# Ledger of designs, part 10: miniprotein binders against C2 domain-containing protein 3 (C2CD3)

Target 1, 169 residues: C2 domain-containing protein 3 (C2CD3), of Homo sapiens (Human) (q4ac94r1171to1339)
Amino acid sequence: SSGLLDVGLRYRRSPRTAEGVLAARTVSISVQIIRACGLQAAAKALAEREPALQFSATVGVNASVTTHLSFLPQGEQRRTHPVACSFCPEFSHHVEFTCNLVTQHCSGEACFLAELLEFAEVIFAVYHENTKSASDIISIESCKEYLLGVVKVPTKELLIKRSGITGWY

## First folded at step 6 (miniprotein)

Design x11 (from w1 with L24I E33Y L48I)
Fold by ESMFold2-Fast, scan of step 6:
Structure x11 (fold): chain B 169 residues (1-169), chain A 80 residues (1-80)
Amino acid sequence: as target 1 above (169 residues)
Amino acid sequence: SEKVFIYVRGDDPEKLWEIAKKVIEEARKLGLYVIVEYDPKTGTLIIIVTGDSPEELEKAVELAKEIAEKYGAKVEVRRE
């Protein structure tokens, strides 16, 4: 409960290339997913809900993480590769979100960024990836994901922390 | 990317557990991505390996077979 996911966040702004034009600006938000730990309790709870996954509660989970920025469409989410059979998986995963921002008349770009990041979050969903069907259902043998937990990291600190933010969440 | 399903059957769930642990550790050393599930209704361990390289996938298949056979388990492979 002291934080299950070790992450890092940083943003980068493009400098002005043209003034006096209605300009969409590009900013990049970099996300690092370093590792997770302490997934045993989540795995036990999952096995109680899904008895077929009792094996995962004892051996370890096949964890993957989806990353979603709260102000972007669901289709913009990213996913790590699964890390097999671990309660403390190391992902060492980096993803970059590129956002096109429109300058508002009164607020301007700087005010728009401050408003956007003040209320936005990076949402991490941690999944166990496993086979959905019994082995006798051949035509449906595909991986199914089971939610282990959700971690939300506010982006407001990115406005004042030049080097970014890192830590357990 | 390509996906391979490896089905391992045996009479002893404890041995299937040991097989899974060893396959996972060895696959990690090869830099491969593996998903493992157990089906209690059929007593089957299902190992799903994903990757872009046919050579690495085949290496993982052979590794899983070697480990399973060492424990006296039966192996069936299905490719996608």
Scores: ipSAE 0.000, ipTM 0.270, lowest interface PAE 13.6, mean pLDDT 70

Design x12 (from w1 with L24M E33W I46L)
Fold by ESMFold2-Fast, scan of step 6:
Structure x12 (fold): chain B 169 residues (1-169), chain A 80 residues (1-80)
Amino acid sequence: as target 1 above (169 residues)
Amino acid sequence: SEKVFIYVRGDDPEKLWEIAKKVMEEARKLGLWVIVEYDPKTGTLLILVTGDSPEELEKAVELAKEIAEKYGAKVEVRRE
């Protein structure tokens, strides 16, 4: 497919097993964000609403991607480093989420992880990053983030594909 | 992470963009992360460089000064 993000997802149980005691207590969910592409249209649309972003619409955005597992709190999300001035940034980003086999849904209810993964998704949000100023302002309090796009990848197939899920989304 | 703000000033945005492209390429080789912005009102291009190594950050600053000088642009650096 065409897609916005080239990603990979993998599910692996802990090999720590012992007779009668240790089943896998945790699962590692591996997330790779290889690259994004086709950011021109989103950047152009953004610059139409925000004239300060015209430079980025012309030369390329300062892109970063957040990864959020839908059943975990937002505070558990991860973020790539930014890649400057590109409509097809390469991130080569790899993170792991360590989850208990029996965990609490974000609502506080205890669930088996397999049940959560059957209906969950990995949410990728692609942002353009700016500072507050490009002049000789001494103090910059915060960076501004502008949403370019969202990609959602269902986790259901992680339960049935040992090699994981890979491709453009 | 540590940050360095590199302000490049000139009256020709095309030349400023050439400077930015070269600095971005050199920063990438040093394992640094870059954000680039341009303010047309002031003719100022900001190259914000972040990284974990003060030595590599300083190399990026010196390379930016050298590149800008070849294009006749003025550089101001601010550190965090």
Scores: ipSAE 0.481, ipTM 0.832, lowest interface PAE 1.8, mean pLDDT 80

Design x13 (from w1 with L24F I35R L48Y)
Fold by ESMFold2-Fast, scan of step 6:
Structure x13 (fold): chain B 169 residues (1-169), chain A 80 residues (1-80)
Amino acid sequence: as target 1 above (169 residues)
Amino acid sequence: SEKVFIYVRGDDPEKLWEIAKKVFEEARKLGLEVRVEYDPKTGTLIIYVTGDSPEELEKAVELAKEIAEKYGAKVEVRRE
């Protein structure tokens, strides 16, 4: 079996400085997106309904990946720079999320981060960027995005694995 | 940063595919970002290239023209 994304996740407690000891209420969650693979199959499936995607399904997609922690607001979402014309793009993307040790569940009740991580996910969405028509390409604002795939990585073992979580998903 | 749009018109989709792939490879070597779109209504391959170096962008344009001409395709360039 093969996955779509080669990723890495790590959890880090507060810094060891004197100032950081008093700020022990925060942690960092590190996310790496190394590469994607197998995007041609997804592109071909989309091209069956979207004639504009037929050429991208043949030559390569303009791929970018969004990272969303399921327990954080949508506005905390991050995105890679796009990699043009490739079915196996290499992103070498690294991002960190600073999270409060005590945070709020979506229902509004306060809870500890460890409780959220037991049932949370890191959600990766892989997109292809395309325009509506040739005339629309004059304005980047008219660019359309097409979802190629979604990868969900559970966070439940993040606190107990010192080396983090890595591999294809 | 600068943006360049390269419109390639041809009657053979296989040749357009070869043009797109070769332009992508060359622009990548120059550290440029490349995106490719196809308009089936007009049979036009649209390659847009962005980067911070005007010199490298012009090299990419020249390479795209040379590649497309070898395949007998017509090229139009729009700079922004």
Scores: ipSAE 0.000, ipTM 0.290, lowest interface PAE 10.9, mean pLDDT 73

Design x14 (from w1 with L24Y I35K I46F)
Fold by ESMFold2-Fast, scan of step 6:
Formats: C-alpha cells, structure tokens, sequence
Structure x14 (fold): chain B 169 residues (1-169), chain A 80 residues (1-80)
C-alpha cells in the first residue's frame, strides 16, 4: 500500500463523568478520511478479472472505505458513504471510536488500551461497490463489493504524537 | 433520500461509455450522487441517481434520455 488515502488520526482522552464517577474512563480515537487518489491502476487490475467492471475502469469507481481498529471486533468497523464514478473521490468522512482505558474480565484480568495500541493498527479497506444487483426491480440481492486496496496505519505513533497523525498512506 | 434507477441498453460499448460520461457529468452539476455499472453480457448500462430534490432527479432522468437517444440507445427508468 502506498499514497492511496489522505487520512487523519487523533488520540484524545475524554473526561467523562457519571453519578459519582469523576475520573476519565475512556479515550476517543478520531479517524478522518479526507480523500483517495490514483484509483485508476487498481480499477484496471480489477477489471482484468471482472469484465463487468471494464466500464468502471474507464469512467471511475464507486468507492467506499471501511475503517477497522485491529483490536476491536469486525462488527465495530465503520464505512464511508460511496462516492460515485471517481478515481480521486473526496469523502470528508469523520468517525470516532470510544475505547475503554481498561478492559475487564469476570476473572479479574485487565488489558490496558495503551498496551493494545503499541501493537495495533488502523486498517482501511477501499472498495468498489457494484450497485446493480441491489437495484434489480424484483431482486433483493445485496450489493457486491470488490477490494481495490488496503492501507494499514500503526497506532503506536498515536501514543507518541498526541496532536495526531495526518498524511497520505 | 430519493433514488432513481436508469437502465440504458445498446450493443455498442463505446457509445454506452460516452452516454455514461455525459450523464455522470450533468447529474453531478445538479448536485446529485451518481453510481454507474456496465454489464457486458446484457449490454446494459446501469445508472443509479440519488438526491433529495425530486425536481433535480427528474432533470437528470430527462437529460439521460436525451443523451441516450442521440446515441440510439434504449432507456428504462425505475423509481424507488
């Protein structure tokens, strides 16, 4: 992966209070996906094995991006709205993940978020969405997705740079 | 959001791509979201237009029909 997505990541401790609880218990990880660029090569490679996508290789892809924190369940991933017919889609997408500072188990075991972030990553997957199947008059088939690329950003830098990380990945 | 599905059928892929390019450009000027797919097995260009303005959506449909007609393609429209 290189230079495909213009993203921003920020680590913030939120002073959350509840009845009788005064200490911060959570942190926010903010993720911005500003734009993607240079999707022509990925689109053409995809079209070589999927003839139905020859048109997208010429005009532009219907791109969406998923964000997955490697230490969270797959069900916690987020997705941008798709941007149609573009090789350089602008998403202007912002999402926050709220994470507990300490994960507890019934057995009394604990796992600190800082320890997880040292070895974790933010995984961005860029997809082309085929909307044709879902739009059939009679058909209730789901949209088919095609993977264009994957970008992985280590979270270790978030512990060092509290002002955040921005740039192309 | 409102959705309109436009199906354009023809037997000349180059003409269908020209139709798609022109429809995409015009719909975007109207502030609409556009998704386009082509099925070479059936010779069908599929255009999904999404927006919050029924008037702008209808303009996009009319433009798609005009453009496709210039290229001799057949158009079917489905609203959801």
Amino acid sequence: as target 1 above (169 residues)
Amino acid sequence: SEKVFIYVRGDDPEKLWEIAKKVYEEARKLGLEVKVEYDPKTGTLFILVTGDSPEELEKAVELAKEIAEKYGAKVEVRRE
Scores: ipSAE 0.005, ipTM 0.260, lowest interface PAE 10.6, mean pLDDT 71

Design x15 (from w1 with L24W E37D T50F)
Fold by ESMFold2-Fast, scan of step 6:
Structure x15 (fold): chain B 169 residues (1-169), chain A 80 residues (1-80)
Amino acid sequence: as target 1 above (169 residues)
Amino acid sequence: SEKVFIYVRGDDPEKLWEIAKKVWEEARKLGLEVIVDYDPKTGTLIILVFGDSPEELEKAVELAKEIAEKYGAKVEVRRE
C-alpha cells in the first residue's frame, strides 16, 4: 500500500483568452522523479530470477527510471541516469513532455488534449542497471537492464488540481 | 495570419468528436492550420483555424456550420 516512487506531475494550461490560446500552441506536462524507496523486495525477486545478480542485490541496486506519457510515441520516453548501490535512490530528476493542443494517435487522426489527459497516464518503469558486468572487451553486451517494477499515475486529476499532484505511487 | 475561433456546443460528446474530426479534415484540405480543444465542464468544442487566405477561412467556417447543423449542434464564430 505504501508506494515505491515519489513523483510530482504538473500541467501548464493554456491561457483563458483567445489571444493567449493562439499564442500558446503547445502545453507542457512536467514530471518530477524525486526518489524511490523500499526496493529490497523487488531486488530480492530479481536476484531469484537472475542468480548472477545475487551479490549485487545484497549491496543495493543501480536504479534508473524510464518515464513515458501514454498517448505519446515510445520515442518520447525519458530515462534517468542510474543511482548506484541504493535501495532508496534519490533522482531529483525533471522531465517535460511537450503536447500540442491537437495530438495524433495515428496518422491523420486528431485527438483533444483535455480528453487525452482524462484517460491518460504517466508510466514509470524502474530498472536495475548491471554495472558489475561492464567490461572493455564486451561492454555493449554487458550493459543490461532488468525491470524492478512499473508505476502508473493517472493524469485526469491534473484537469482539477491546477497546482499539480504529488505523492508516493 | 488571419484567425477564426469556432465554438460548437451540443449535448452529445460523441457527436462533438465526430464534428471535430470532419472539420479538422476539411480545413486541412484547404491548406489551413487547425488547433482543436474541448472543455468537458461546459461541453464546448473549440476549433481555432488560421491561415493567410480569408477566402479559405470563410470556406472552413461554412463547412463547420454545415457539419455541426447535420449533428444538431450549435455554432458560434468569433473572428480575431
Scores: ipSAE 0.012, ipTM 0.159, lowest interface PAE 8.8, mean pLDDT 72

Design x16 (from w1 with L24V E37I I46Y)
Fold by ESMFold2-Fast, scan of step 6:
Structure x16 (fold): chain B 169 residues (1-169), chain A 80 residues (1-80)
Amino acid sequence: as target 1 above (169 residues)
Amino acid sequence: SEKVFIYVRGDDPEKLWEIAKKVVEEARKLGLEVIVIYDPKTGTLYILVTGDSPEELEKAVELAKEIAEKYGAKVEVRRE
């Protein structure tokens, strides 16, 4: 397949309370990142601009993936652990986003989660982790991310597929 | 969480590549997080190993030394 990331997305409602589903105000959006593949071209393109990245273009990148739900603040973003020396890293990463069924727009209007999901996306950004400069290479704080690719998965199918969305994107 | 920097120096990038691959594989078996950075100006391979187990981190350091020694490379370690 021609995709960059092998992912899974599922939508589930919170368990029923003594009052039933009427008392439940949140749902969970489950995101699984199984693996990435085909990172060679992006790594080579980075190495052409930055000589320090030549080694990663040869042996494999230090890959990590961020997950961002387009309707949530950037502060809710999640990140995988890095996987070193690979152009096809296996992450086996699973995270859950707890979302309110009803929220307010900046305008003050109530907005249902189903309405947000109709037009929203899950945004995955794949990075190579390296250093800002040779002199700071040993500093943890000096680690710098280089973007390898972006994958966007529409969430509208979560409204109609109870089994969720899975596959390469 | 604890971090250890392993510095491997050598003149042959192909041997450094072999060292990096083997060290990453062994660290992964120990449940450790690892990234590899290469500085072409100094010919130095930096292996950053992160984990919560001091024992597993020390095992990774010793394995890295053994692997590098077999390839004739020099190893320095900076513990945090």
Scores: ipSAE 0.234, ipTM 0.660, lowest interface PAE 3.3, mean pLDDT 78

Design x17 (from w1 with R28Y Y38F L48W)
Fold by ESMFold2-Fast, scan of step 6:
Structure x17 (fold): chain B 169 residues (1-169), chain A 80 residues (1-80)
Amino acid sequence: as target 1 above (169 residues)
Amino acid sequence: SEKVFIYVRGDDPEKLWEIAKKVLEEAYKLGLEVIVEFDPKTGTLIIWVTGDSPEELEKAVELAKEIAEKYGAKVEVRRE
């Protein structure tokens, strides 16, 4: 595959009995970020755009990834630990998002999670983390992270594929 | 392949509960994957049918429809 991120997405239910499933008001959406590869081009572009960073685009980046479900608030986003000095960092990161089976649409009508997933996406943002700023006033002005790329994975196939969604994106 | 949503509507939440339970039990026996959501306020049961095979999707849809109809519920199928 030719993607930037090797990921996996699954729709999960905790209860295994029919009674437990019906009583459940929430489900988990499982997100795995296995690795990123091919960060050389983004690193080169970043080095050219931000010469003051004074990092070598030939050795690697300090990569971290945020995960955001498009139908959840920004505050629910998650982030991997950073992996230093690599163009193909291995994250082996797993997170669970707890989602209500029935939620309120902005119009006030009930909206089922199935209907949200039809048009939603999982948004992965890949950052270079500069562990040191050029400035000693780090608590005031910090631009400690720099965007390398964005990967969007539609959730509509999450309900269609039995094994979930896996692969390079 | 495509996804299918089966909307089951009824005035009796007890019957909707029995429909969901029976659908889950029978789907499990046949190796079919079915996801169920229930909204008691609107009396709506949504059955999501997932699978890679058109034959499996058809089997699951027919199963859910047969069970719902036996309980006297109204069924609407939305194919994607």
Scores: ipSAE 0.000, ipTM 0.213, lowest interface PAE 11.9, mean pLDDT 71

Design x18 (from w1 with R28W Y38W T50K)
Fold by ESMFold2-Fast, scan of step 6:
Structure x18 (fold): chain B 169 residues (1-169), chain A 80 residues (1-80)
Amino acid sequence: as target 1 above (169 residues)
Amino acid sequence: SEKVFIYVRGDDPEKLWEIAKKVLEEAWKLGLEVIVEWDPKTGTLIILVKGDSPEELEKAVELAKEIAEKYGAKVEVRRE
């Protein structure tokens, strides 16, 4: 397998809410991140530039994944909990994005969600998290994260496939 | 939101890694987030544990101390 992330995406419309009018205009986009694999090469490449990461290149990375819908603001992205010391971390992560059927694009223009999904994508960024104490002078703990890889999954099939989209990417 | 840094020092990196694996397994059972790194300059294994339960965080600290003592390693803890 050549894929980095084992993910699932589903489009769900909930008709069962107190406000029937509002319910008719909203949908949920479910995102599952099951696992990542094959992180050895990316970890090795990072360690060549950052000697402090040699340990992680040897024993496994502290991986976390961010999920960003391309048509939503960056502030609405989600992040998994980190999984320590693994080149094949299992996240078992599930989140939902609640979207209006008529939504305002980042450009400020109102668009129908179906039109956005035709050209949009879900962007997954896989990071290695590294935490070290700052200099004793500062007395502040600092965290630094390193990008291991990016996976982009088109959303155009979400409206067509009832069971959603699943597989390695 | 709450976090604790556990610094483990010892002479043998292989033994420190065994300590890290055992601590990681126990912290995971407590529902805690863990990040592990090695500081080659000081020969220190750094285990960052995060969670929302102070009680579970303290259990992880106690377990780390117990595991490290079995291997003759020194433990220093910084709570934040």
Scores: ipSAE 0.461, ipTM 0.806, lowest interface PAE 1.8, mean pLDDT 77

Design x19 (from w1 with R28L V36I I46W)
Fold by ESMFold2-Fast, scan of step 6:
Structure x19 (fold): chain B 169 residues (1-169), chain A 80 residues (1-80)
Amino acid sequence: as target 1 above (169 residues)
Amino acid sequence: SEKVFIYVRGDDPEKLWEIAKKVLEEALKLGLEVIIEYDPKTGTLWILVTGDSPEELEKAVELAKEIAEKYGAKVEVRRE
């Protein structure tokens, strides 16, 4: 397959009337991360740099995915729960980003959401995480993540497609 | 498809509301798709109009300008 992530994106307006749309200061951008597949190659490449990860390259990675809208601050990113020991994890993850109609670009300037979506991207980063429980945390740096891959999906078509954007990326 | 952004700015929310309703009505008659959002903090309507015909899009732009001018609002148009 050509893609690593099976995702869906939709631009939603909660109000169902023109009056509600005019009064509303916010809209929702829905993001679904259904599954990842084909993580074997990334895992093997990672294990070549990090010999301690040979087990994960053989058995399967502990994958999680972060979602970042390119026009929002890094602190607004979302993350899936990790799925242990799999090269084709199913996340069944759904989140909504509530965005103001006039929102602040990450550069610090206010822009209309439609202007931002014309040139913006949803950025998915896929990580392998160490297997540990929360009770194992002794220090802030005890948790380590390893980047497996990055997927970028343009948001331009969200403005004109009611069905949204769906598929492998 | 082609699209046009129309920004309508004014000081009176009631007049902006009337402009938005009339623009929506006229654009729908032309068979165009319209997205209208309003920011009360800045007193700005942004209107995205999408269609396959430059002629229909231009009619919508002209109607929006006429409607806004009747209510004393300022219009800025961007073609992308």
Scores: ipSAE 0.000, ipTM 0.084, lowest interface PAE 22.3, mean pLDDT 71

Design x2 (from w1 with A20I E37Q L48W)
Fold by ESMFold2-Fast, scan of step 6:
Formats: sequence, structure tokens, C-alpha cells
Structure x2 (fold): chain B 169 residues (1-169), chain A 80 residues (1-80)
Amino acid sequence: as target 1 above (169 residues)
Amino acid sequence: SEKVFIYVRGDDPEKLWEIIKKVLEEARKLGLEVIVQYDPKTGTLIIWVTGDSPEELEKAVELAKEIAEKYGAKVEVRRE
């Protein structure tokens, strides 16, 4: 497959200026969700068991994307505004994740900063929202949503590429 | 693998530091990876634990709760 989401990821790391007992390093990951494509097939598959989705499977879905860093709680995840009635929505969404990672200073304890990104991933979940516009969504928990697809992008390449990573996933 | 997030809230950074040290030591003995985030605005530690064994993850969660409670910290566990 050629991929579902056109995304971009960039990484920056900076140590915290505070040197107390809870010394921390900051990791910033910039995430761009540019566009999605090919959502009609997933919508049609869902409509086979959900008659209420038949219209959206024909005309277009109200797509939103959640971004989750695998090493952060789900409460830290972000969500785009929905793009109404499209199988190839353009989000042009940018978000920055800043994580304060606690490291144990001169105590001989392990530092997990490098290992964190080597084995982590950014998880994108693409949903159809049962609404016609972004302004119709007041609360994520109260909205009826249907999963169209999941995209996982490893973060290990961010340690190697200064320009970040970009492309369809 | 499976993930568990443990939220530890306290008002004493020295006690939070002791909790971090003990949790990291015990998790390593169980072959689990642990990453800790700290939010200085709220005084909250977020301990992320991942591993291939649900049983060892449960054990790590229980140990983290016991350690945090011994230091008087509030603990919330979230399976995401």
C-alpha cells in the first residue's frame, strides 16, 4: 500500500536548566499531519456493519486524527479538528510535544533519553466523526467515532536525520 | 508488549526522587523498561512501564504503588 497519512516529524533535545534532585531533560517532537488519502475503502468496510455510515461511505467522511507518542499517556494525545465530507482531507495540522524526562544525575543510574526514541513510535489513529463540521464536536468522549485506520511511525530515524522524516505512512 | 502509566503526585521532590530510584531498581529486576516524566507545575510523576509479560507488569504496578504510598504520595494507575 502507498500509505494513508502524509506526515512530518522533527526532533529536538535540550537539557533542563534546573539542576535539582529531579534533574530533567526536555525532548521536543514536532508533528505535522498534512493530509490523508484513500479513506473510502475503510469507510465502505465499516458501512457493511453500520447502516448509519452508508451515506458517509458514499459522499465523504468527517475525518480527524489523533497523535499519540508511545512513551506518553493517552491523556497527552492530541486531536486535529475534523475535516468534513472528504476521502482525502487536508489537515495542515502542527503540534509540538514537549516531554520532561527525569534522569538520575551523578548517581550511576541509567539514562533513558537515547533509548526512549530508539524504541518509541508516533501512533496516528484516523477516525470518522459523526458530525458535519469541526464546530459540531464539543467533547471527544461524547462523540461517536469510527476507526478508519492506524499509522505507526518509528522515532528512531529522528535521532539520525537532522531534517526529520516525512512521507506517506 | 503492553503499557501501563502510573501517576504519582506529591509535594516533596525529595520523596518523589526516592520513589523514582526504588521503582527503577525494582522494574529493572523484573526486566521491564521504565521511563519517568515529571511535571513541576503539578508535582506529578508519570511512570511509564512497558514489557512483554502482563504478569510482570502487574507486579511492577503493585510495587510502584507500595513504594509511592510508603512515601505518602497519591497514586493513580491507568492502562492505556
Scores: ipSAE 0.012, ipTM 0.413, lowest interface PAE 9.2, mean pLDDT 74

Design x20 (from w1 with R28F V36T L48V)
Fold by ESMFold2-Fast, scan of step 6:
Structure x20 (fold): chain B 169 residues (1-169), chain A 80 residues (1-80)
Amino acid sequence: as target 1 above (169 residues)
Amino acid sequence: SEKVFIYVRGDDPEKLWEIAKKVLEEAFKLGLEVITEYDPKTGTLIIVVTGDSPEELEKAVELAKEIAEKYGAKVEVRRE
């Protein structure tokens, strides 16, 4: 219905090679972010909260998306490149998270991956990235980012869905 | 490496997920590689166990069968 992101999630085991057999103590969680759409409403809400920001119907936002696995520390999160001036940005972004079958929880404690996946989620945060002014460039400041929206996708089904989880969220 | 294919059929997808989870945990404790895959056409959970130790491989197969039986699932084992 009101899906913001077109994403895909897949659980995979480490592959075997012709020259050898990899005893698979690891799995890959594949994350694909294809596109976002309908960012007009989020941009309008952001402009009301941050009056210094201006968005026109023809300009759009400079959108980027972070991917965070809820059981991993925030330092393990990934980010797309920003797509400038669009309310329906195409990211075509693919990343893999390589996890041991016994993985450290974000607290630092070891835990079986299957147990973590039962209650975990993939958290996508969509941001507008501010373009620095000439003055900001001289001052060497980090780019400011503004939250547009958050999408959460449960991981519970990954163990038994060969084709993975795909759709708008 | 030896391979064993375990076909698990049940009437409840949630039970199949729990079986897969338990089998993965137990196989890891035994040092064995396990791949799980769900076939939606037949409603079957396929568990592939690989290992070079016949004793550990057999122990994992026995544990997988025990777990599936606790959930009332039907199990077929095929060896290679």
Scores: ipSAE 0.011, ipTM 0.380, lowest interface PAE 9.5, mean pLDDT 73

Design x21 (from w1 with E14L V34I L48F T50R)
Fold by ESMFold2-Fast, scan of step 6:
Structure x21 (fold): chain B 169 residues (1-169), chain A 80 residues (1-80)
Amino acid sequence: as target 1 above (169 residues)
Amino acid sequence: SEKVFIYVRGDDPLKLWEIAKKVLEEARKLGLEIIVEYDPKTGTLIIFVRGDSPEELEKAVELAKEIAEKYGAKVEVRRE
C-alpha cells in the first residue's frame, strides 16, 4: 500500500437547532487532510519529463491537495493552501460538505444520501504547483499544476462507523 | 488578487536556497501562500507570494530583501 495521505472522514448529522426541519434535512461530511508523505518518487518521475522541475525534485515540492466527493459536482471541489518545498507537507486542512437528503416517490425513484454513500468515493488529488517562469512568458495564470498522485477512499464505512475513517491512504 | 514575484539572483545556489528557506519560514508566520522554484538558465530563485493583505505582502518583500542583502544576493520584485 502506498500510504500517500493521512486523512480523516466523518459523517455527522446537522445539529438539532432552532431551524428544526431544515437542520433535520442535512448532514455534514467532514474531511481532514493532515499531511502527505513520500512525495520524492513522484517528484523525481516528473522531473525526468520536465527539466523545470529539477529544483523541486531536489528540495521538495509545492504541494496542494484537492478533495472531490464523487457524487457532487466538480464545482464543489475544495483545495488546500500549498505547502512549499516539502516531500512531507503538513496541511492541517479541514473542510465540511453539507449534503441534502433527497427523495422522489412519484417517479418510483428514491435516492437517499445513504444509498449514494454506499457506492461513492472521496477523491484526493495531490499536485505540485509551479510558476510559468521557466519561460519569458507572463500569464494571468501564474501557476501551473502537475499531478503527483491520486487517493480514493470509499465512503461506505461512514454509514457504519460513527468515529469515522482515519488513516493513511 | 494580491500577488508578488520575488526574484533572487546570486552566484551561489546553496546560498539562494538558504535565503528561500528563511523567507518561507517568515512568510508562513504571516499566513502567506508561497511557491518556490529555480531557473537554472539564469541562476534565479523565484518566490511567488500571494496573500490576504497588501501590508503583509510588503512585509514579505521587505524581509526577502533584508535576508538576501545579508548574503550578497540581488532582489527584483514584480507586483501583480
Scores: ipSAE 0.382, ipTM 0.756, lowest interface PAE 2.2, mean pLDDT 77

Design x22 (from w1 with F5T E14M E37W)
Fold by ESMFold2-Fast, scan of step 6:
Structure x22 (fold): chain B 169 residues (1-169), chain A 80 residues (1-80)
Amino acid sequence: as target 1 above (169 residues)
Amino acid sequence: SEKVTIYVRGDDPMKLWEIAKKVLEEARKLGLEVIVWYDPKTGTLIILVTGDSPEELEKAVELAKEIAEKYGAKVEVRRE
C-alpha cells in the first residue's frame, strides 16, 4: 500500500451579511492533519520512478502534506512543514479555509452550499521534499517536491455530521 | 469540465463588491457556473468559472477582465 493519512474535517458558517443587493456568508472548513503511516512502500515506488533521488529506506522520508479544497483554486492550497526522516510522520497540523461567498441577495445560498459540499472533496497530497545536505544554495529546480501519494476525502458528510469527519484515509 | 480562476486585486472593498456583482450578473445571463469568493487577508476577489466549453470559458474571462479594468483593479488568470 501507499500508506494512510489520519485527518479530521469540520464545517462552519457564520450568519449572513448583506451589501446592497449582494449577500455574503463566511464559510470555514477546518482541517486537521494528525499523522501519516506506512510510507515505506510509497518511498520505494518513488525511488523506482526517480532513480537519481537518494534517501534511505531504513531512515525515512521528509514528508509534507498539501491540502486543497476541490472547489477552490489550486493557489489557495496549504502545506505542512516537512517532518524529517520518518515513514510515520506526525504533523499535528491545523489549517482553516475561510472565504466570503458572494451571491445574489435573494439567492438560494444555503442550497448552493449543500450542492457544493455534496460533490466536493478535500485533496491531500503527500510529498517527499529534497534533503539539503549539499549546500545552502537554493535554485528553483532544487525546490521540487516528489509525490508519494494522494488522498481524496468527500465533503458530503460535513452537511450531516455536526462533529465533523475523522479517521484514516 | 474545465475550470478557470480569475484573481482580482484591489485596495477598495467597495469596488471589489461592484466587480463581483457585475460578474455574477453577466455569468447568469450566459448560463455559466460562477462562484465568487473574497479573501480579506490579501484583499483579493477570487472568481472561479466552471464550464464544458473552452469557448464559453474564454468569453467569461474576457468579460471579467473588462469589468475589473473599468474599476482599475489588477487581474491575474489561471487555468486548471
Scores: ipSAE 0.012, ipTM 0.306, lowest interface PAE 8.9, mean pLDDT 68

Design x23 (from w1 with F5V E14R I35W)
Fold by ESMFold2-Fast, scan of step 6:
Structure x23 (fold): chain B 169 residues (1-169), chain A 80 residues (1-80)
Amino acid sequence: as target 1 above (169 residues)
Amino acid sequence: SEKVVIYVRGDDPRKLWEIAKKVLEEARKLGLEVWVEYDPKTGTLIILVTGDSPEELEKAVELAKEIAEKYGAKVEVRRE
């Protein structure tokens, strides 16, 4: 199947300063969510059982995307702003996750981030946001969420590819 | 940021959905954020337009009225 999200992932070592050159033990994993496609098909599938979604499946969905690194706590996930009423939303969203090169297991044993990245993934969840009632349209914070799709991108190539990972997933 | 809520009423849901599509297209050309909801219980299309430019918001209201009139629908505007 064709990809749902146009994304970019990059491994980047944090900048050093003269004072901290020997203590610079952190890296950034940068995540870009450029755009989504194919959202009308997902919305139409949901609308078959959710009559309230028939309008959005015809006119446009209010899409947002969450980004979760599988080895970080759920509370560290990021979310795009929603893009109103579009089947082809452009997010132009960029976030960075700052990670230590050496971390500690819950067992107390240290492990390297590179070893962790070999088995990890970036998890993207795409949602449609709908209001709970028509009278609440001016209060978008009262939205009900519908899962449109999930995209998982393995991280194991991040240390190997200098240009990072980009494309449709 | 400023908000304008536009209520469009008519007897044909399909016509209201066409109004929604056209208003979305035109308001986006003005650089505005647009949210659209349809209430089947009252047969009402609800359009929320937000933006930083009062001038562009008023243009969107005028365009919504023009589009709705073409389809024979009634428009009510609430400013927040």
Scores: ipSAE 0.367, ipTM 0.721, lowest interface PAE 2.0, mean pLDDT 79

